# VHH binders against Intracellular ribonuclease LX (RNALX): the designs that were tried, part 1

No score or structure here was measured in a lab: all are predicted.

Target 1, 213 residues: Intracellular ribonuclease LX (RNALX), of Solanum lycopersicum (Tomato) (Lycopersicon esculentum) (p80196)
Amino acid sequence: SQDFDFFYFVQQWPASYCDTRRSCCYPTTGKPDEDFSIHGLWPNYKDGKWPQNCDRESSLDESEFSDLISTMEKNWPSLACPSSDGLKFWSHEWLKHGTCSALNQHAYFQTALDFKTKSNLLQNLNNAGIKPRNGDYYGVESIKKAIEKGVGHTPFIECNVDSQGNHQLYQVYLCVDSSASKFIDCPIFPHGGKCGSKIEFPSFSTNDDHDEF
Structure headers, positions and changes below count from the first letter of each chain, unless a header shows other numbers; antibody chains aren't numbered by Kabat.
ipSAE, averaged over its two directions, is called F for ESMFold2-Fast, E for ESMFold2 and O for OpenDDE. V2 adds 0.75 times the mean of E and O to 0.25 times the DockQ between the complexes of E and O.
Where letters were taken out, [cut] stands.
The coordinates of atoms that the task and the answers printed are left out; those that the model quotes come from them. Centres of patches stay.

## First folded at step 5 (VHH; framework vhh_7zox_3)

Design s28 (from z09 with W104Y)
Fold by ESMFold2-Fast, scan of step 5:
Structure s28 (fold): chain B 213 residues (1-213), chain A 123 residues (1-123)
Amino acid sequence: as target 1 above (213 residues)
Amino acid sequence: DVQLVESGGGLVQPGGSLRLSCVASGFTFSSYAMGWVRQAPGKGLEWVSDISSGGSTGYADSVKGRFAISRDNAKNTLYLQMNRLKPEDTAVYYCAKEYDSSGYYYPDAFDIAGQGTQVTVSS
């Protein structure tokens, strides 16, 4: 069975993707906004296991969501090299996770776009004085409380490390009910990317080596 | 083309050991985090273990102290040493190349999942 209990709604901080040793490539549309971007909307089980690849014959069909492409380029870009239009990333997310969602392609992508707008992560952090800036560190508990105050539910915060070994805010996980209608308290938090007590919230460099070529 | 070929599974009695191998090709193996994911009959996929390009390891609570992940970058090979096996470890084991930094591994990042290797722990 491909039934599931809830979704993880996962957003990444692009500057933290880009400042690792692996680095990044900007989308063909250019440098992304200094804002959280969607990573995915992932069906999951309450015991921490997950379904994936629930219908390998259901290939991504751009004609099913052509009205969303411009909005997805802005809110769901690929930062993987080489520079791309994002279709391969959306195809991977659809095949691995979307086919398990019980939603069609248009509804799957629209739902994620709607939850990004509703979560309003950057503004909720800014309201608490937590602003992206190289060299500024914030308590992980303060980040969680700021998001909880705005969204109503405690997030999971995933950290990664930059090329110099500094721990930083990388991804934010919120949970969504199985009908994809509302945020809920996470039944279980994912593994991965544990944070120190204080983490950097980096910005893109003003003189960025990852400029479009 | 990315390929991951798992081997080393089999039938073993409770308390026994197996060593799984995964031979990787089609990408720069040393640059990617790698992991093991399993699927028990009638269950969802479960993360078992991972290893970063730098050698840092993680383990699911269910296997800590019993399993050891390692890699040989010169041979493009990932290993999972499985000790003190339990009936609950019965599953198809998939070698996974990390698609992203979230810790959710994809057995074949670009096209199709690898075949996996069947581990059966039974008396």
Scores: ipSAE 0.330, ipTM 0.680, lowest interface PAE 4.0, mean pLDDT 86

Design s29 (from z09 with Y105F)
Fold by ESMFold2-Fast, scan of step 5:
Structure s29 (fold): chain B 213 residues (1-213), chain A 123 residues (1-123)
Amino acid sequence: as target 1 above (213 residues)
Amino acid sequence: DVQLVESGGGLVQPGGSLRLSCVASGFTFSSYAMGWVRQAPGKGLEWVSDISSGGSTGYADSVKGRFAISRDNAKNTLYLQMNRLKPEDTAVYYCAKEYDSSGWFYPDAFDIAGQGTQVTVSS
């Protein structure tokens, strides 16, 4: 069925997207803020399965969320190459996940923006002394506890690997109820995303500016 | 344009075998994790298996020990060898590309771009 049980609300750390062997391309608006950015808001089933592409005729319509575009450029940028304005990424998220949400386009994007503000991940980490800095490593359990203290619910932490082979904080998953009204405890956590016991929380300025773009 | 073309499905009896293929184009195949996702009648999508760009594999508990994923980067082709098939394996099987090449292949973080290939396990 297209009915679902909860959402994953997924935020990524842009520096960790950018410092892999793949690298990245900054948005056409320039270098993103040193803050978490939205990956998506994904309907999911409590058994770990998920719906997707629930209405292939519901194409992204910029006129339905034009008031949100500048806020989305800041909080939901595309880091994929080539450099872009984000529309292709938002179209991907809407078609794959948004069409399954039971929300219209404006409500879907607004809801994700609201949950980013409410989760306040960077400040909650900073309050625990967990700050982005190249070469600094933190226990995964400390990261989880800091977020849980601020949000009220345990996150799933996804790691990736930088170009030097170091494990790092890549994505944070929180769960949202099916009415898209509040954070909840995750019924099930995603598969994979193996972290070491300590992971790097890298800063955005990794070396010299001439190597970035 | 990303194109994924699945083939190799069909009707098979319980205990039988099938080998699925997926020919990829429109992206640097060797740089992305690839996988298989299926959708049984009346159910949501279920992750079946993945393989990283480096060759590390993962399997859903329901298929572990019976299915084997592999890739041929020279041919831009992904495979799924399915052995000891069960009626519960009946589904449309989709080839999936990781949304980006930097992270793990997660159920919620990959694209299906093809029409899939139907696998029916029935006596």
Scores: ipSAE 0.087, ipTM 0.538, lowest interface PAE 5.9, mean pLDDT 86

Design s30 (from z09 with Y106F)
Fold by ESMFold2-Fast, scan of step 5:
Structure s30 (fold): chain B 213 residues (1-213), chain A 123 residues (1-123)
Amino acid sequence: as target 1 above (213 residues)
Amino acid sequence: DVQLVESGGGLVQPGGSLRLSCVASGFTFSSYAMGWVRQAPGKGLEWVSDISSGGSTGYADSVKGRFAISRDNAKNTLYLQMNRLKPEDTAVYYCAKEYDSSGWYFPDAFDIAGQGTQVTVSS
């Protein structure tokens, strides 16, 4: 029935986006919360490919989801430079991925916000003693088990590398059924962004606390 | 409309070399970062390498030191020189065009539009 098999629901760790050699730019609302933020909700095929750009005429229309904007600024900020209000990032996600979702714009963004709340990643990690702190490393398997215990399904963990060459927790992938109703076991995991056996779960540095403009 | 046409794959023995090509059309090639991604049988997509419009390169740890990405803007062509190939490099290889230069990461920063080219490293 559907043109795709499942969604990846992708959340990023803002401190890990920001501490690379590329660095980042805070949103116009200022420094993001110390919490996971949404990257996207991506239709995908069981063979690891994905549909994209399914309706080029369906431009982002802020009037369709104006009630969600303040919540999206908090939970789905852009950390890409230059500093922005997030609309360009949400437009990209909608055009590339959202147009393939079979959801309208309001439902697409609301669904992603709901899954962020339901996944409750930071609290599930904290419940297992896995807390953000510069210099602290955790086993990747322990991170996966903590999330699986709270969500009911095994995540994919994507790592990146900070400016010093340290491997760190960057993104968490969970899978959602094609009707966008519930988490499921991932039919296939993405590749790339491979982790070592232990990775850092960084916090923002004290210097970053002074650069909030 | 964007078109990407990959070629140069084939069967090669471990330790061998292949050069992949991707001919691009439908956009100003020199203005965009380009990359290569691959998919092994039964697995998801893996980022392999990218090259910015200015020529800066990045590589996955699994291929660093063995693969070299390059571009020829006059020919609208992206290349991947693959040396010291391993059975683990067996995959379909796809050419990818950046969507936005704002610093988003694969797969979100890159669009895959072509059929890919099969690389098999065996016996």
Scores: ipSAE 0.014, ipTM 0.363, lowest interface PAE 6.8, mean pLDDT 86

Design s31 (from z09 with Y105T)
Fold by ESMFold2-Fast, scan of step 5:
Structure s31 (fold): chain B 213 residues (1-213), chain A 123 residues (1-123)
Amino acid sequence: as target 1 above (213 residues)
Amino acid sequence: DVQLVESGGGLVQPGGSLRLSCVASGFTFSSYAMGWVRQAPGKGLEWVSDISSGGSTGYADSVKGRFAISRDNAKNTLYLQMNRLKPEDTAVYYCAKEYDSSGWTYPDAFDIAGQGTQVTVSS
């Protein structure tokens, strides 16, 4: 049997990672698209606990998913400093979470890429009039409703704070069944950064000055 | 390199108290959310508590009202005050740093770099 109950599928808003006091470093491919990007696909238990590091001998092998690299560079970039090609981030996600998934490396990464396409978060938000723009605030319940309308399931919304202390949309969590085949209602919601009732959905700076390389 | 050094665990009777400490180095401590995660024998990791860079705290339902998390940014130290301990609190406790390759996340919110500190609640 499978050694977990469900997955969290986690997507990040890159501008919200980059506009904090910590700042960020753009990938070696340059400034990411103004779109949600994948953080990970995380096996989890119904009681809120999680498995990790399930096979220490299963090192990331780029040759097993070389056909996905260009798509992953766009949809799963690392924003951590220093600037990188993303391999260290994908290796971390594979070793910590992917080895617990019962999927091989190609299937694990392909599955996450497919769920990003299917969730279509930015378009679902835009359809509800929720658009990235510095200084504009949206109700958290409106954000949840827009995503639920498009995906069919209620997301968990995680907030962080920018360098000025403004609360902002940072990450969106959806849940996936243990066979990695479909979105489901989350058996338990994750814990993460607290949102105010209204939060900013920021856009990127018009220049590359967010690099802290 | 991120280094987290936990201490303060030990053997205590039910109803007792312990204070855990975690000394952090290798990153700007005040800029990151910090937390505590525990692992009981034969179980998965369980989130216990966290504190944001701004000081907002969260607690697992199992410890709410009994545990208090705090931080001392001048000393790069995270604390967990544990009161009214129960046998169910027996675990290795790990100090956890906000994951920095996409910031604050759950369950991936926690990079566990230290050896942990053993807490045993037994009568």
Scores: ipSAE 0.034, ipTM 0.460, lowest interface PAE 5.7, mean pLDDT 85

Design s32 (from z09 with W104S Y106W)
Fold by ESMFold2-Fast, scan of step 5:
Structure s32 (fold): chain B 213 residues (1-213), chain A 123 residues (1-123)
Amino acid sequence: as target 1 above (213 residues)
Amino acid sequence: DVQLVESGGGLVQPGGSLRLSCVASGFTFSSYAMGWVRQAPGKGLEWVSDISSGGSTGYADSVKGRFAISRDNAKNTLYLQMNRLKPEDTAVYYCAKEYDSSGSYWPDAFDIAGQGTQVTVSS
């Protein structure tokens, strides 16, 4: 483990992962819920740098968090190809980020699951009239305001582009204090993934005939 | 901007071989991990192989022992030698560049910029 200043808590929108040129593969459990899913909980420094791979000997041990696996399959799936059960993705997140967190494996994964529930992103967006639907665009500032109203802190919004070149809501970053106890205002926002003034919030409309089989 | 130009695909019988090439420009090629991803008809993109800037390689289980990735940093070129090809290897093959991000996870954290090269394996 290492000293660090805060965590980024990062959630992705599965439909925006899947509708790019890259496309996606559904988890072995099938099509994900139309909800945000966890990407990770990343220790960071306030100068924009980050620690990583802080204990390469600390391998993911499924027995340490077996009680969380079903919940992680739902809330932290891998959409990378080929289709998988998520263990390789969780192993990556643990080794790169989790080993720097000062938390054990169970606490690390439980903490991220708890922050997903607490952030309640989809409901907070829906309460402001911001709903996933192909072809519907929303002001980035309206998205930020809706999340800030619900969570109490301004998010960073990362955009990507779909296969047609349209900018869309891809990832939402919130910041968490170094003790992993509460959301805080981000000391610094990440760079990259820049949005236009209006972005699409697509529905999960990936054609099942063109994914996996 | 990043430009990747794939070539070397074609029609081949099962058990045959092909060598794919990717010529890169617009970035410092030697500084980035590079890889190959493929998209079979009606399927999503899947990671096939990668090679670090230092030459360390990885392979998908489906191709391990049959495919070999290599790079020539002096020529800004990435290669994929494909041996003992199977019908299941039929796909468009794309050259991929490592994405620069604190949160990057290699199987899904890649940039493709080219049109790809079609590989068809039929009996």
Scores: ipSAE 0.022, ipTM 0.389, lowest interface PAE 5.9, mean pLDDT 87

Design s33 (from z09 with S101T)
Fold by ESMFold2-Fast, scan of step 5:
Structure s33 (fold): chain B 213 residues (1-213), chain A 123 residues (1-123)
Amino acid sequence: as target 1 above (213 residues)
Amino acid sequence: DVQLVESGGGLVQPGGSLRLSCVASGFTFSSYAMGWVRQAPGKGLEWVSDISSGGSTGYADSVKGRFAISRDNAKNTLYLQMNRLKPEDTAVYYCAKEYDTSGWYYPDAFDIAGQGTQVTVSS
């Protein structure tokens, strides 16, 4: 087992998914919490290549992780349209990435949930004064340093653009060792999704109005 | 029901050229980033190139300057023009669609739904 070198642990900022021209749909449980959510835990090689779809017969079996469902609905929602319960998204992540992880389904999902708790991204950003709010901009280096201070390792920051063309914090990549036990320095960073020097950290909801100034 | 049908592979000598095509169906092609990934014998998948819905392109360092990605939204078709081919380019090439929940990102955020097309570069 473990014929890969490390994992990317990928977390997404839901408001940045939702405020683009593509649109989004809330999960069947309703509007997500204002927090980072899991995108996935992806086996990778140190040369930048990756394995995928390592066992096409290993379909997602909800009974194997039924004790995790409520936690996954909160921490790993699907924002793709149409509105859904998340099972299709979790099935995609399991089949493409999870089957290559050397973990069973319960361990794979539990491990990702544990790393979300350990990374504590929102609190680490808040401790540095970096808080979600529409109209506020933060230096990308400040975001990276806040996360590095809290986690112990430099993240890769992926940006997308909102419907107005403003760069924003979209996804945060951290690296995990091949035994899925601890964060490590990334052997190689992904490329793409480049940020401007200052980016938005948007909120799902705002009580702000330009005319309130 | 996403379907991607790759074609255009074959046997070519080093220094030669091939043009790969991918015909897409089952989704709004113009709304998604598209890409090419490859798998050499006994190796993992490697991202080769991508193109956003807006036309911005990216390339792996190993192919930059030799390959060109393009799309024809009216025909739901993605292309990869491969020039100055090397033995190291020998692989099965897969057309890939941006995953619905990932948004725009290289490389492993893409869905591979087709059988691929074999490219063999050998004398």
Scores: ipSAE 0.104, ipTM 0.552, lowest interface PAE 5.7, mean pLDDT 86

Design s34 (from z09 with S102T)
Fold by ESMFold2-Fast, scan of step 5:
Structure s34 (fold): chain B 213 residues (1-213), chain A 123 residues (1-123)
Amino acid sequence: as target 1 above (213 residues)
Amino acid sequence: DVQLVESGGGLVQPGGSLRLSCVASGFTFSSYAMGWVRQAPGKGLEWVSDISSGGSTGYADSVKGRFAISRDNAKNTLYLQMNRLKPEDTAVYYCAKEYDSTGWYYPDAFDIAGQGTQVTVSS
């Protein structure tokens, strides 16, 4: 329960999930906001290893966090097909990561929602002139500096590749202390998801049949 | 119902070789990235290697140049060729599948579904 060192707090960019060859399905609540969404809050060790599945008897119990459901539908949606209400995704995150957190289900989900609000990623990027738009590329170092200026700590930036082969901003990792109370400098960054020096910050695709003269 | 069945572990002397296999069922194997993750007794899980659906490979620095990951999509089978084994390679090795719900990019998003295969490197 108390033997992990820190959490990764992981947020994803929905348009970057949706524009890959895999594509996506919108949640049953409809198209997600043009904002970062929570992927998870992951206990981790300083050497880069991690605990998982720490209590297989602790099934997700919707009644324990019913007051958070509407907020989670907005801030922690599943984009996997078929279209869903998110419960399978939250169950996966709870069982794999949440059971290792030393938090109960309500506290685990509330904590992640609070850190999403506090990180304020989209506004911090906008303040630096970094705005989502198809075809616009930004320096990875500029993205990191914009987030560090707003949050106080350097993020890890994970990239993926869209269906056309373009590298893009996919996930942002921040680190949280083991008591789940505050952001900290990451003891270690994850490996993989390498970005080029400039990456796209895409918006959702539009379909426009009108000529522009 | 995703099933992953690991095999090929055993006791081997330092400097020896083993080939691990993982037979997958319950999903379209060729559409997913696959990987190997290991856990030494009393330690956390550690990523070892991955292979994308397109065949691109990645390796942890601790195994780079010694291990080789491969896949046979016709047989729904993932392999890990392990050469020049060291005592610190002693662990249970788990086959892992890219997670469906988010479709994450590596390295953080592999799901372990099998019981693993024990590798012991000792004289």
Scores: ipSAE 0.278, ipTM 0.648, lowest interface PAE 4.6, mean pLDDT 87

Design s35 (from z09 with S102P)
Fold by ESMFold2-Fast, scan of step 5:
Structure s35 (fold): chain B 213 residues (1-213), chain A 123 residues (1-123)
Amino acid sequence: as target 1 above (213 residues)
Amino acid sequence: DVQLVESGGGLVQPGGSLRLSCVASGFTFSSYAMGWVRQAPGKGLEWVSDISSGGSTGYADSVKGRFAISRDNAKNTLYLQMNRLKPEDTAVYYCAKEYDSPGWYYPDAFDIAGQGTQVTVSS
């Protein structure tokens, strides 16, 4: 078809976002849960390129998804500074990616929330003995296998580095078919954020209250 | 291999202007979206502005109407024109290249390779 070939469904690990030299700002609801949170649901092409900003006139309309806001605050918070209620982040994701999805706003956000629930990343990792804890390192292949066992498809693991230079689990990419109905094997993986062979799965620092001072 | 060299920062009074530059090398500059990210003293990294390879621009609400991003692909250079500067604009400003992946807007999607340029707005 002409529109796009698949979606990346991208989830981030909040402690790894916050643990770098960039730091973070907690959402106005406070410190996020120690769980994966949604980054986005991104239409993509099999050649590695992507459509974006497909309808610049389609602004985010809170009334279209007001029933989802509480769930989105929990599962799709903004960690970018300054501290916010998440609306700017969701507006960005809608305008850049959502407008290319062939879904309306409610369906777009509901779909991402549903895939987060279905992927159940933290529990699938915990079932394999892979638990968040500062100083604990796991093989990247073990992380991939744990997720594949639970979801049925191999993820892409994106790493970043903490302030000490340690490689850590940062984002997990799963792929979704173009009808936004089910997980699929990724036709192509992104090629940024390479991991070392072992990476940290950090928890939030005991010393921080990551807010804007 | 990616190298980004920021310049143009300095001390300026509230209401003043500065023009930041970033010279890029080690990649095909014209093929990538580019952005500016800043870090205020004791705070996290904040996205300021971006510009696509095609020239489409975005701005953080805190800088809309005051800052203008532009690029010169022939010179591999990114610019940020900063007008009507406020004390809260005080930060180290970093030039950033998009990941070779679909999702970038957030500071988490930025490759920051340079040392940044310090902007101080005070009376």
Scores: ipSAE 0.014, ipTM 0.362, lowest interface PAE 6.8, mean pLDDT 86

Design s36 (from z09 with G103A)
Fold by ESMFold2-Fast, scan of step 5:
Structure s36 (fold): chain B 213 residues (1-213), chain A 123 residues (1-123)
Amino acid sequence: as target 1 above (213 residues)
Amino acid sequence: DVQLVESGGGLVQPGGSLRLSCVASGFTFSSYAMGWVRQAPGKGLEWVSDISSGGSTGYADSVKGRFAISRDNAKNTLYLQMNRLKPEDTAVYYCAKEYDSSAWYYPDAFDIAGQGTQVTVSS
């Protein structure tokens, strides 16, 4: 049974993960697309608490979702070092959050992939003139409004800081109903990851002499 | 300013135990998820364990059944009880504050402000 109130659906901006002092490692499939990627789909309570690790015996089984692997490599990569195929990241997301979702493994991963497509964050930002580019800054409220116009619900925007100390768009939180069927208004927003009034939306570049095509 | 001060590391024999502590200041400790991350010599950061503001815990497969995370909000202190230590547990252990209290811990995505505490498991 579903003993939680809603999901956070969390997407990260890979360039903002990679341009920090900690840096990153590209997946074994290579440099990810310049697009938002899935962090997770997290059961949550409306008081801000959450369930976790709801089935200690439910290990990740690739055979349950083998048809999704290629799509997950593209849309749900690990940027943590060392370079990896993503399985360890998906395993930890499944064990901590997925086991609490009341979904089986295939449905859990498919649902997150579907919400990534439905949210269409990069296109919704682009439609408002908000485009990734190093050195370009946008008002946080403008980012929220662009996403709300496209999705129908106000996101929570989490910021981090690059290696130079500049605040930047790091993660976008949307909320999903407990049946995992539709976006909803978030009952409660997360704490932390505070943004300035204007934040950078960086591109996926490491230096100015790098060839791109 | 966030300040995290780790302690309790040291040299221990395989099969031994250590208890790590982290004293936090500069933020409302009870409102944030906290965790432990480690870095073995020549390796990247590895998530070890986390605990939510509500007390729910998670553990890396490598430490499940051996390590126990806990927190004392009245003392702004995070703990890691480490039992049945193995040579592969040798690492610098860092106390980590997550930016968002509902966020998943994943390596290199933590607010690591302290110097860490060295754990060496050797015969």
Scores: ipSAE 0.013, ipTM 0.318, lowest interface PAE 7.9, mean pLDDT 85

Design s38 (from z09 with S102E)
Fold by ESMFold2-Fast, scan of step 5:
Structure s38 (fold): chain B 213 residues (1-213), chain A 123 residues (1-123)
Amino acid sequence: as target 1 above (213 residues)
Amino acid sequence: DVQLVESGGGLVQPGGSLRLSCVASGFTFSSYAMGWVRQAPGKGLEWVSDISSGGSTGYADSVKGRFAISRDNAKNTLYLQMNRLKPEDTAVYYCAKEYDSEGWYYPDAFDIAGQGTQVTVSS
């Protein structure tokens, strides 16, 4: 196996996945909480390259992390169709990224859950007056500063576009040291997902929201 | 069954050009972002370029100004025009489809489904 330099810790805003032209299906446990959810914890090199699929024989074994399943259903759901229990998504993340992490399966998933709690993205944004609501837009620099104030490190903000072409907050990238112990400044930011200067922070439901009172 | 078939690699001298092609099947090609990822011998995977369904392009700093990505939705084909090739461009080049399930973009956003095409830049 190859050594790596750091992890990207990637969190997704579920409402921004669900309001695009692509299909979205709630997990078998139902509608996710209005909170960030984990996408993954990805070993990376400081030159922007990455390792993947580092152990062909290490299949996902649910018995290794059965104590985490309920917490993962809440914090690491799959929104891909058809509606599912999340195991296929966690298997994908483990095989592609987790096998390169130098962590066993339980430690890999527990570590990601711990970093979600530590980053506390939604509360850090709320503390700066940045709250999810359809039709509300915030400066990208304000979002970055709110997260930096709470976490201590500058995030990368990835945007996508809703079905109407509006730019919106989609994913937040933070960096973690190679021992998976703490957040660090990102050695290099990922490419893509360009934001406008102001982006929407949408809620899940669009049918109950109004621009007029 | 997503199928991606890369072609167009070969041996070329420094300063030369190659055009890679990727023929896609098993999904609605025009609806997905597509990209190119490469792996040099004994190294990790490196994102090279991508193109959105709407035609917006991105490039790694190492190839910016030398490579051009394009797509032909009528032919379900992705292209990479490689100009002014350097020895450090030597790698297996993989065609990649946007991962439909969870995320956009690099590095988890693209699935490598093809066998790749070898590019060797040497005198």
Scores: ipSAE 0.171, ipTM 0.574, lowest interface PAE 5.4, mean pLDDT 86

